# VHH binders against Protein HEAT-INDUCED TAS1 TARGET 1 (HTT1), part 22

Target 1, 277 residues: Protein HEAT-INDUCED TAS1 TARGET 1 (HTT1), of Arabidopsis thaliana (Mouse-ear cress) (q8lfw5)
Amino acid sequence: MESLLECFAITDGKCHPDCLKANNEQEDYDACQSAALVAVSLISSARVIFKIDSKYTEYSPQYLVDNVGKEEVEGEMDQPSCQYTVGNLLSYLVENVWTKKEVRQREMDQQRREFTVKDCFEFAFKKGLPRNGHWAHVGCIFPVPPFACQIPRVPMKGEVIEAANVSEALKLGMQQPAAARLHLFSPEFDLVGEGIYDGPSGNETRYVGLRDVLMVEAEKIKGETVFTVQICYKKKTSFVKVSTRSMILPLNGDDESQVTEPACLLVDFCIPRFSIN
Key: E = the ipSAE of ESMFold2; O = the ipSAE of ESMFold2 at other seeds; V2 = 0.75 times the mean of E and O plus 0.25 times the DockQ between their complexes.

## First folded at step 12 (VHH; framework vhh_7sr4_2)

Design o2 (at its last look DockQ between E and O 0.85; V2 from the best seeds 0.63)
Fold by ESMFold2 at other seeds, look of step 12:
Structure o2 (fold): chain B 277 residues (1-277), chain A 123 residues (1-123)
Amino acid sequence: as target 1 above (277 residues)
Amino acid sequence: EVKLVESGGGLVQPGGSLRLSCAASGFTFSDYAMGWYRQTPGKQRDLVADITSGGYTYYEDSVKGRFTISRDNTKNTVYLQMNSLKPEDTAVYYCAKGRGYFSWRDYGLFDSWGQGTQVTVSS
């Protein structure tokens, strides 16, 4: 079985040219890929911090992208074409990767579902995750192989713990890095630099949307709690200090005409809490 | 002005115990992570243990099970209980103040240091 997994590793980067072209044309932001990347980073971190993994182990974000939200099919595991064998692997590679195959935008769109970091954690606790090298080598935009359900996965047991407010989020972040989502406003976020991002500031503010982030630090600056998050935005990964002050956010439409409850720029805090049993 | 004052160092025999204390002043102690580092001659300071503002503790592998970090926010003091001491534990031990409540970027983000207290383990 290790030799078969080594075969996957050897084929790393052997993607069909149409898949490489489609990936290069991928939009700046992909919500499913973002959530999967944050989830895997936090799972890997937590497992090392709590000594569940003896060393930092990378798990497959592509497996999450491919499988979160999909229902299992009864009896599929015992079909001959679904067995994880060298023959089935080679047949899949010949049919889908090494042989010219039309990759349709419709197929790619149908495989891109919207899910959250929390959804990724719940999936991982239910189904486990393969190590990155075991899955990522066939990460082209192709049909999921019939034998994919038999690729070895590390079982993971635990639960998702959420925080409803900044005080609770602070307590979670002391245990391990935490996931959150950040309300992004343009141009304010693009201009923050090394300062504190404090959201919308004027008439030309545009709401960009929510982005998944890793909360990695917390400090008090001028009497206020400030979180530092790691964010990938416009394909650039950076650390940004974010205000935790409650404010009215212009999320939908005209700022003057919309009145909503005060909210923070960071929402949806959660961590994966692993069990030991 | 941040001030960190270590005490409790000294000479002990292998297998012995010491308790280090660090009195802190000049800042709101309960808002900051605290840590203990040690340095042998010619080496960089290495983390021994740290404790977040909320009391979560972390230890270097070589001291886990032998050393215990704790804090008393009413006394603005952080402690390092050192048991089963070995000659390899000989070093100057420094108390450190973090920049905030916690950090996962630069392993505690410690920005202020005490003067150090010598711990020597020899027969």
Scores: ipSAE 0.546, ipTM 0.763, lowest interface PAE 1.1, mean pLDDT 78
Fold by ESMFold2, look of step 12:
Structure o2 (fold): chain B 277 residues (1-277), chain A 123 residues (1-123)
Amino acid sequence: as target 1 above (277 residues)
Amino acid sequence: EVKLVESGGGLVQPGGSLRLSCAASGFTFSDYAMGWYRQTPGKQRDLVADITSGGYTYYEDSVKGRFTISRDNTKNTVYLQMNSLKPEDTAVYYCAKGRGYFSWRDYGLFDSWGQGTQVTVSS
C-alpha cells in the first residue's frame, strides 16, 4: 500500500496543464528559482567533492521554491488528511489534479517571501532535500499535498560558512564552489564579453539588481584578484570575470549613506559545509 | 620567465614507487595552483592530480589512493608520490602551472608546462 512515489509516477512526469501554463506566464527572472538553483548546484557539487555522494546527484530546486520560509503547523502530520493513505491521495488528486481546476501557482509565487541561497542551505540542513525526480512531479501539482512531508528526502547536516572579504572568499573557493551575489549594471554587463566586468561606467548605466552566481575560479591579473562566476542572465548561462575592487556603486536606493559606502560587485559569499556525522 | 623542471622519473617494476619533483621559478609560486599531467603516445595530456595555491588536492579516479600530490611553497616545489605503480601508468609526466589560485571548471586551466619526465612501469 505504501507507494507514494509510485502513485505520483502514474500521473506522468509532466506538470498539470494549468500549472505549466501558469509557469510559462512567469517573468524571465525569478529570484526564488535563482537562489534555489544555485543552492542545489552547490550542494550537489560539495557532496561529490567531499565524497558524501559517490556521483553527482541532482536535488530538487522546486522543493526549495515551494517550502523555504514556510512555517510548519505543529501537529499537522497527525491530522487525518495528512496521513499517507490511498484515500487521501485520491481525494487530493480528484480535488486538485484531475478536475482541472485553475492552478493558483502564479498567486502563490507573488505571495512568497523572497529568500536567499543562505536560506536554502539552512533549510536543507534542517529538513533535508528530495532528489530532483522525486519532488518534480509533486512540485508541479498544486497545491502541494499535506502528505508531501512523507516524500523521501536525503538528510543533510552541516552549516553555512560565509566570507566577509576577498581573502576569506578565496579560501572558501579553494574548498568548493561558492555562492555569491553580483551587482548587475546595464549595459556594462551585456558588453563585457571576455573581459573583466568592472561595473558602472557612465551616464547611461542602469542598476539591474543583484543576481545569484557561482564562484568557480580565482586568479591574479595585474596584481588584482579576479573571480570567475557562472551566471544565468537573459536566459544565457555564461562565465564572467569580475573585479574585486571596492567602489561606490550607484544603486537605486533612497539611503544616501548606503550609496556613499564602498562596496564590491560581488557580495554575500557562502558555502554549505557538510558534517561527516 | 616561467620555468618548470621535472625530475624523479625512471623505470620501475609493477607495484613499485617513484617520487616526481618539479622545481618552479619565474612566478610567485604561492599564488598558483599546480598540477601533474601525463601523456601516452598518440593521446592528449590527461590530468593526474592538482593542488590549489592553498594546498587542497584533487585526483583522477585511476590514481586515487595510490598517488599523492604535495607542494612546498618555501622551496617552490611540487611533488607527486606514486605508489603501487601499474603498467598503465607508463607515460611522460608533465608539471603544470595554473593560471590562478583554483578552478572548478571541467577542463584544466594550466597554461605553462615543464619538459616532462618519463615514467616506465614494466615487468
Scores: ipSAE 0.566, ipTM 0.765, lowest interface PAE 1.0, mean pLDDT 78
ESMFold2 (binder alone), look of step 12: mean pLDDT 82; pTM 0.831

Design o3 (at its last look DockQ between E and O 0.91; V2 from the best seeds 0.00; counts 0 for: grease 24.3 > 24.2)
Fold by ESMFold2, look of step 12:
Structure o3 (fold): chain B 277 residues (1-277), chain A 123 residues (1-123)
Amino acid sequence: as target 1 above (277 residues)
Amino acid sequence: EVKLVESGGGLVQPGGSLRLSCAASGFTFSDYAMGWYRQTPGKQRDLVADITSGGYTYYEDSVKGRFTISRDNTKNTVYLQMNSLKPEDTAVYYCAKGRGYFSWRSFGAFDSWGQGTQVTVSS
C-alpha cells in the first residue's frame, strides 16, 4: 500500500489541466470549499498545539469537499472497482488524468452539498482524514474515483466544542484557533482596511451573506472586545478586526423579516477538541 | 508608558533552578497575554513560553516539563520557573507583552519587551 501512496505523493504538484481550468472558473465563493479549508487548518493547528502530531501536518480539504454529507452505501467497499489497487489506480489515472478527460460541471454540481465547518469536524472524527499529499490530486478531478473509500486516512477522535457568546468564544480562542462565521455587508466590508469592521452603517448597505472564518486573535479596544479573523473574500485572504457588539442585522435587506433580537457579526464559534486514543 | 522589568537571572549549575519575574506597569495587565523570549548572541529572539490573559500556557518543546510560566494579575507580574537547567538554556531572557488577550498569528503577537535578564548555566 505504501507504493500507491508514493504514486499519489509524486503527482502532488501536478493537477489535471481540465481540473485546474474548472477550479479557476469557479465562482468567487464556494461554501463547501470554504468550510473544508477552515476545518483542515484548525485540525492541523490543534493537532500540533496539543502534540498529537509531532509536526505541522496538512490534511486534505478536497477529501472533505468530496465526501462530507454522502450517505454510506452498503457493500461499496467490497466492489471490485472500489478496491485500492495498482490496477484501479492506473485505470483511474489513465481515464481521468493522463488522457485529459473533460470535467463535467453538471456532474460536479450534483455531487456537491452544502456543509458547515462543524460538519467537517464531525466527519473527521468519524472517518479520519488523509494527508494532503495522499488525496490532493485524486480529489482534484471529477468524478471522484470509486476506490476513494480505501485511501488511507489518519484516524481522529474528539468532539466539537461550541460557544454561544463572546465570553465563551474568547475562552475557546485562548486554547486554539477557532472557527466562526461572519455576516458580510457591502460596501462596509470592502472598505474596512485596517480598521474595525462593524457591519451595516447606511442606506446603501447590502447583505452579502455568511462566510467561514478563522478566529485567531482577540484584544480590547476602547473597552470592547474585538476579534481578528482570517477570511478569504473575493479570492483575497486577509486579517480583519471585527466588532463583537450586538446589533439588529438587516440580513435579507428588510429589518422586519427575520431578526427579532440583537445578534453579533460573528456567530457559530467552534473548535475541534481532540482526545488521545 | 509600557514598562517591563525582569529580575531573577544569574549563574547556576546544570540541573539547578531559577525563577524569573517580570513586573509590568503602564497598561491593564489582566487584558494581555504575556510571554518569555530568549536570545543567544547572533540569533533572533525565540519564544520560550507564553500565557494568555485567561491563564492558558504554551511552551516550546525544549523546555516543556522543566519550565513553568505563571501570572499574578493582582501584582501585575509574570513568572518563569526554570528547573533542571541545561547549558543550552544559557541566554538573555526577555519579558514580553502581547497585543491582546491571545494571538495565534506568527507576526505581531508581542509588541513590547523588557531590557532582559541574563541566565547562565555552566557546562
Scores: ipSAE 0.642, ipTM 0.825, lowest interface PAE 0.8, mean pLDDT 79
Fold by ESMFold2 at other seeds, look of step 12:
Structure o3 (fold): chain B 277 residues (1-277), chain A 123 residues (1-123)
Amino acid sequence: as target 1 above (277 residues)
Amino acid sequence: EVKLVESGGGLVQPGGSLRLSCAASGFTFSDYAMGWYRQTPGKQRDLVADITSGGYTYYEDSVKGRFTISRDNTKNTVYLQMNSLKPEDTAVYYCAKGRGYFSWRSFGAFDSWGQGTQVTVSS
């Protein structure tokens, strides 16, 4: 059984060439991929910080991408093709990893659902997560194996803790790295460099959208709290200092017909708090 | 100006205890994480313990359970209680000031240091 999982592990970094080409042509991760990547990073970090894992252990973001938001199909586990056998494992590897399958991207796109980092944490607490070596690499699009329910998963128990404001987000960040979502505006974000990202600055600004980030530092600069986040944007990872001041954000472009409440550039703060025995 | 003054070092027998203190001035103490590092000759400073502005603590594995970091925001002082001392704990201990409330990026966390205080555990 562990020898069969070792066969899965040897494919962990080995994407099918067509999947690799399609992934390389993708300019940025989609929202589901981004949420899954942030979620597993925070789960791995929290489990080491609180000594649940003795060393940094990578969990599968692809398992989250494949399974969050999907309902189980009754009776599917009893089919012969769904049993965890050497034959079914080899057939899956030959069909989906070692052979050319030009249609796979369309199948994976049909399976994609929108979900958040919070959804990923709740799923992990309910279902557990396999280690990264036991499930396919993120960005190499594989169909879910028919025998997926039999692949070992690390059980996880805990709860999602959210913060309503900057003061509470500070308290979360002192315990462990935290998830958040960042409102991105162009060109301001692209030009921030080593400075503080202050969001929209004029009429030429364009709203890009929300991006999942890891909040990893906080400091007071000129009397104001500034968070440093790790962000992967256009597949490039960087650290950016972000203003926490409240402001009116032009999220919908022309909002002359609507009164909007002030908001911060960083929203949806949360952490996965694991239960400790 | 930022000023960090360590005290409480000295010579102690194995199994003994020391309490290090670091008096801080020149900044709003309660807005910053504080830490203790130690250094043996010819090596880089290594983290011993740190404490966030909110009082959350973190320890190097080799000192966990033996050392306790604490802070008193009314006295602008951070402490390191060192129990069950071993010869391998012999080093110069430095108080450090962080750049802000907390950091999970080690190289960007601390930007000011005290003069250091020698701790020697005799054999």
Scores: ipSAE 0.487, ipTM 0.710, lowest interface PAE 1.2, mean pLDDT 79
ESMFold2 (binder alone), look of step 12: mean pLDDT 82; pTM 0.824

Design o4 (at its last look DockQ between E and O 0.60; V2 from the best seeds 0.00; counts 0 for: pae E 2.5 > 2)
Fold by ESMFold2 at other seeds, look of step 12:
Structure o4 (fold): chain B 277 residues (1-277), chain A 124 residues (1-124)
Amino acid sequence: as target 1 above (277 residues)
Amino acid sequence: EVKLVESGGGLVQPGGSLRLSCAASGFTFSDYAMGWYRQTPGKQRDLVADITSGGYTYYEDSVKGRFTISRDNTKNTVYLQMNSLKPEDTAVYYCAKGRGYFSWRSFGDAFDSWGQGTQVTVSS
């Protein structure tokens, strides 16, 4: 039987190939796409682990990017504009094809919406997710058409389970891969290699920010719990061992702005726990 | 000095049962995931089942519902109860020690120590 992490590697997380042009015009890190990719990877994994899906099934991260954080209007799903008709298709094409430059700007602006992996799980539990092949290129090149509401979605029921500390995070990881966020410091993260990432190490450190990661392993090294996370950073996917020690994190470049409370490099642990239908 | 010693293999008729045991020493057993793998001649080792340090269990599709992995931290032993055995279950079964409490990484990255194996043969 294949490893569940081998299944993660198969996905790669990209939307339709024609969307590569828009992706290449973005910054190295896109928090919305990162959260969506982590979320669908964990959903696919959990559904196989708990035998809800009989085999590994890919769900659409682009659907999450396009829809998480959008406020709902009651009754909108049944309106005529949501129907797949020739008239609605033509109106969509006229409004979006004729403004090709603006279409790229709208797609970039949509991809800049801020949401977390937890938000993605909550959305999936509320609305379901389409399979990747059913939503692959909608929203990448053009704005989401009104009739997209007719694309089939797999319904999902469950809850988000969070961990507040290392001990609770261990319990989450025992059940399935978990989401977390990692405080990233330069140059320390770039230099970690096969060692343990221990965060800031001196006056030359620079805070890069938080990154969504998959917590996939935990071990005891010299009496300390060490988590291994899978992270995509600068287009390279790798596994990194991370210290769980509490420490003072310099989240900015001056002393007046440094956090004075001890914190962990990994925060915001959560998993999607599915209900039996 | 990690040591894993399998026992309980043998010859059994189709539909029969066997219980494999793996006695572990040389490490703090309760801190590590444990697993059972099997290998037929000329093929790679395949996961059969694993169990995290906290007792969560996972199985390959072909053994789900027929095999049960368990652990006894007081005896430093992991077990594989094998019911409804089929000829395709014939293999050498290996006990494996994980690198830590759990791992969702691939086979070669998740386990770092192995026993010598015990033969299971399911034949008429």
Scores: ipSAE 0.556, ipTM 0.782, lowest interface PAE 1.1, mean pLDDT 78
Fold by ESMFold2, look of step 12:
Structure o4 (fold): chain B 277 residues (1-277), chain A 124 residues (1-124)
Amino acid sequence: as target 1 above (277 residues)
Amino acid sequence: EVKLVESGGGLVQPGGSLRLSCAASGFTFSDYAMGWYRQTPGKQRDLVADITSGGYTYYEDSVKGRFTISRDNTKNTVYLQMNSLKPEDTAVYYCAKGRGYFSWRSFGDAFDSWGQGTQVTVSS
């Protein structure tokens, strides 16, 4: 079955045209896709760094998007339509990918789920992940196939290690690349260029929200620790240096009367730590 | 001013061993990742191994199990122990300083300063 699925990937993805059109028309940040992409990149990196994979191996972010947070139904995998067979794969492709079909409700169901990079790691440690290509080779799989639980997956064992502050995050990043989330403010983030992003700076500041980032470097600049993160924002991937200073963040929109504790622009630091035994 | 001085190169027989050293000065050594690159004439430099400021290591596939990178922050020195040397390991070996603590190559240009290099030759 893997050979057949890989043959589909070689010849082109077979996404339903409406799925391709909908994906091309996406205008906004998709938190689930972002978390999945960061998680897979970190899993691949850590597994090579710690010699669990003999070579860099890509895992499927789409599988995470499709499956994280979904409830399990006991006994469902025993049904004939849930078996991982060539016949069921072809029937699924004919019914849901190759023929024109309305997918509006299923797209809404996928868009209503929210999960974090940590959730993705926990899912991977519990369920494993397929290699990229085994899942993504059939293109957009808006309706999750009934045989999804039988798609071959690489088992993974480990735990999520978190850091509560910048000092702990620095130690995490020395072991392997790490995940974090970044508070984004407009227009400051759009204007940072090659400088250091230090958050809100004036009266015209608007809070954009949190974005998942890859923490890929740290350095001292004039005695202060500055993190370099990889971020995708407005459909552009870039590297940005981020201040680690503590500050009062105006997260409450127009109500400036609320008092909050000082915080850092980067939060929610974590890595996937794989078990050696 | 960053200064990196390699030593320990030379001529060895196939199967032999060498230990390269790189003495570093002009920066706070413990705050930076370090690496070893090698270059054959007419080709670009290739990463051989690197080590984060915290001591975590990475090796190119062709040297895994044969080479060991290490660092001594009290001596501001990074080492490359090279065992089971092959003729294909013949190259000029360069010490490199990372841009910061980690230098994860997968995410961009990771190294910004280089030594003069030391020749390693593996031949009969």
Scores: ipSAE 0.360, ipTM 0.690, lowest interface PAE 2.5, mean pLDDT 78
ESMFold2 (binder alone), look of step 12: mean pLDDT 81; pTM 0.820

Design o5 (at its last look DockQ between E and O 0.68; V2 from the best seeds 0.00; counts 0 for: pae O 8.5 > 2, grease 24.3 > 24.2)
Fold by ESMFold2 at other seeds, look of step 12:
Structure o5 (fold): chain B 277 residues (1-277), chain A 125 residues (1-125)
Amino acid sequence: as target 1 above (277 residues)
Amino acid sequence: EVKLVESGGGLVQPGGSLRLSCAASGFTFSDYAMGWYRQTPGKQRDLVADITSGGYTYYGDSVEGRFTISRDNTKNTVYLQMNSLKPEDTAVYYCAKGRGYFSWRSFGDLAFDSWGQGTQVTVSS
């Protein structure tokens, strides 16, 4: 079975026409896809760093998007159509990936769930993750195949380690990459260039929201710690230096309690810590 | 201004050993990850080894077990001990300064922001 999946993985860069249409109609930002992409990047990196994987191995972010937060359907794994077989895989691919289906049904069945990078790590530790080639072909479009829970997955064991502040986040980053979330303000973020992103700077600032980021670097500039983060924003991946000072953030115009609560631009630091056994 | 100066390269016979040194200045050495890369003509730079500011090490597959990276924060120096050298190890070896306390291997050489001039290592009989 793995040989067949690996043969289809050769084409994992090619999308079914309905999958391309769904992608084209999708907004530039999707919080669930963002969290999943950051999570698998950190998992792949940590597993190589701690020599659990012998080489950099890509895991499926689409599996996380499709499965995090969903409950198992009791008893479904025993039905013939739900078994992970060559025949069922081929039937699913013919019906849902290689043939054109009505776009209306797919649009109505798609939904966006909210989950975090932490949720992705916890899911991966509980269920494991398939390698990217094993899932990408079947996860381009809905519906999810009935045999999805039986597609081969790499088991993973570990825990999520969180940091409450910048000082603890630096300690996490001493041995492996870390995730965080960045409070994003427009137009300041778009205009930062090679400078330090220092958040809101005027009355015309608009809060964009939180974005999942990969903490790439930390350095001291004039005695203050500055993080460099990798972020995907407006479909562009970039590296941005971010201030770590506490400040009052104008998150909502009508909620004065939100305006008076001090925060850093970077929050929610975490890593996946794999078991040594 | 950041300066990285490699030394210790040279000609050695197969099976021999060399120790490379990289003297660092212009930054707080103990706050940064350091690495060694190598490059043969016509190829991209390959990671040889890196070491976090806290001393955690990583090695490329082709050198693991033969090479050892280490650092001396009192001398602002990172070392690469190369044992059991093979002709395939012939390259220019570069010292690199990380962007912070650690290096992000999923980003390859983008995890490093400063490079030395390189030192030639040649392994031939």
Scores: ipSAE 0.012, ipTM 0.255, lowest interface PAE 8.5, mean pLDDT 74
Fold by ESMFold2, look of step 12:
Structure o5 (fold): chain B 277 residues (1-277), chain A 125 residues (1-125)
Amino acid sequence: as target 1 above (277 residues)
Amino acid sequence: EVKLVESGGGLVQPGGSLRLSCAASGFTFSDYAMGWYRQTPGKQRDLVADITSGGYTYYGDSVEGRFTISRDNTKNTVYLQMNSLKPEDTAVYYCAKGRGYFSWRSFGDLAFDSWGQGTQVTVSS
């Protein structure tokens, strides 16, 4: 019932002070949250573009964080506590939001596996996604509520389409925004400002790693293709123009930087393609 | 130099129709998303519709089902067919060129980097 979901949404995002304190002490990069945020943005955009949703609809990235890569627990659905009722919602809130559960939260966080944007799309096509607000963990703590399977999910049918290179990625991007991963180098990325990010510039360059990005624009600048990407880095969301030139990248920061093959700064291109029916 | 020239505006009665056109030059038209925005004096520009370089369309809630955006890449022209016009549709309508193949609508008019001079549409009894 929507009334129960609206009650759940009212408590959305409010965390116990102890959970907030623990979360603020975490590292600033979370690969799972990054992939989930990119995935729901692309799903929302594609569904509006292809007129599957009548208006821009936000889906839950937290549902992806909580469920991608995890197996369903059999038999749990038969328990009375697994029903989506006001009583069970209140019991969950009392036990997990309004009382201290900090030890279990840390244990559950350690058990999460990394997943990619592609994994998020595949999951969404298999299981569907709840709207944002319907699956808002009301506290910072994990575990998933026992009644979670009863929360409405929007069914989604489709497939993941990948591109092997920039030329193929351009063809995908002619129809909808695309996901990619960006090779980050320090200090070059921190210094890019309004210019074009060209990656490593010398021996003092440090490889930061791959970051999920949304490819939001492509244009030709002086005959060369440049992508504009949306990226969240050091808790700051920005738009950065990225070179598509092939180059030798020093990717192994722990070993001597000896790479064998030219690569682009942007890799792992994919989109969600929904069934029109 | 990017140039966008709107035409087709005018005065119509409620329930009437107009077709706006935007002739584009100075860029490779088929590589860019295009859009129509409207503005009432003293207010922010509102997205009416946009169309990706690949031809996929999006409409603002107030115009969905009444307006149709389309493009003709052989004529470098984007169109806005406006049906069932209401007094609330009275505004200056601007053609806009996207920054790339498509626009990210969560950023509103920042997704567009070039604008026409506008054409007045007035819906009045």
Scores: ipSAE 0.013, ipTM 0.277, lowest interface PAE 8.0, mean pLDDT 75
ESMFold2 (binder alone), look of step 12: mean pLDDT 84; pTM 0.849

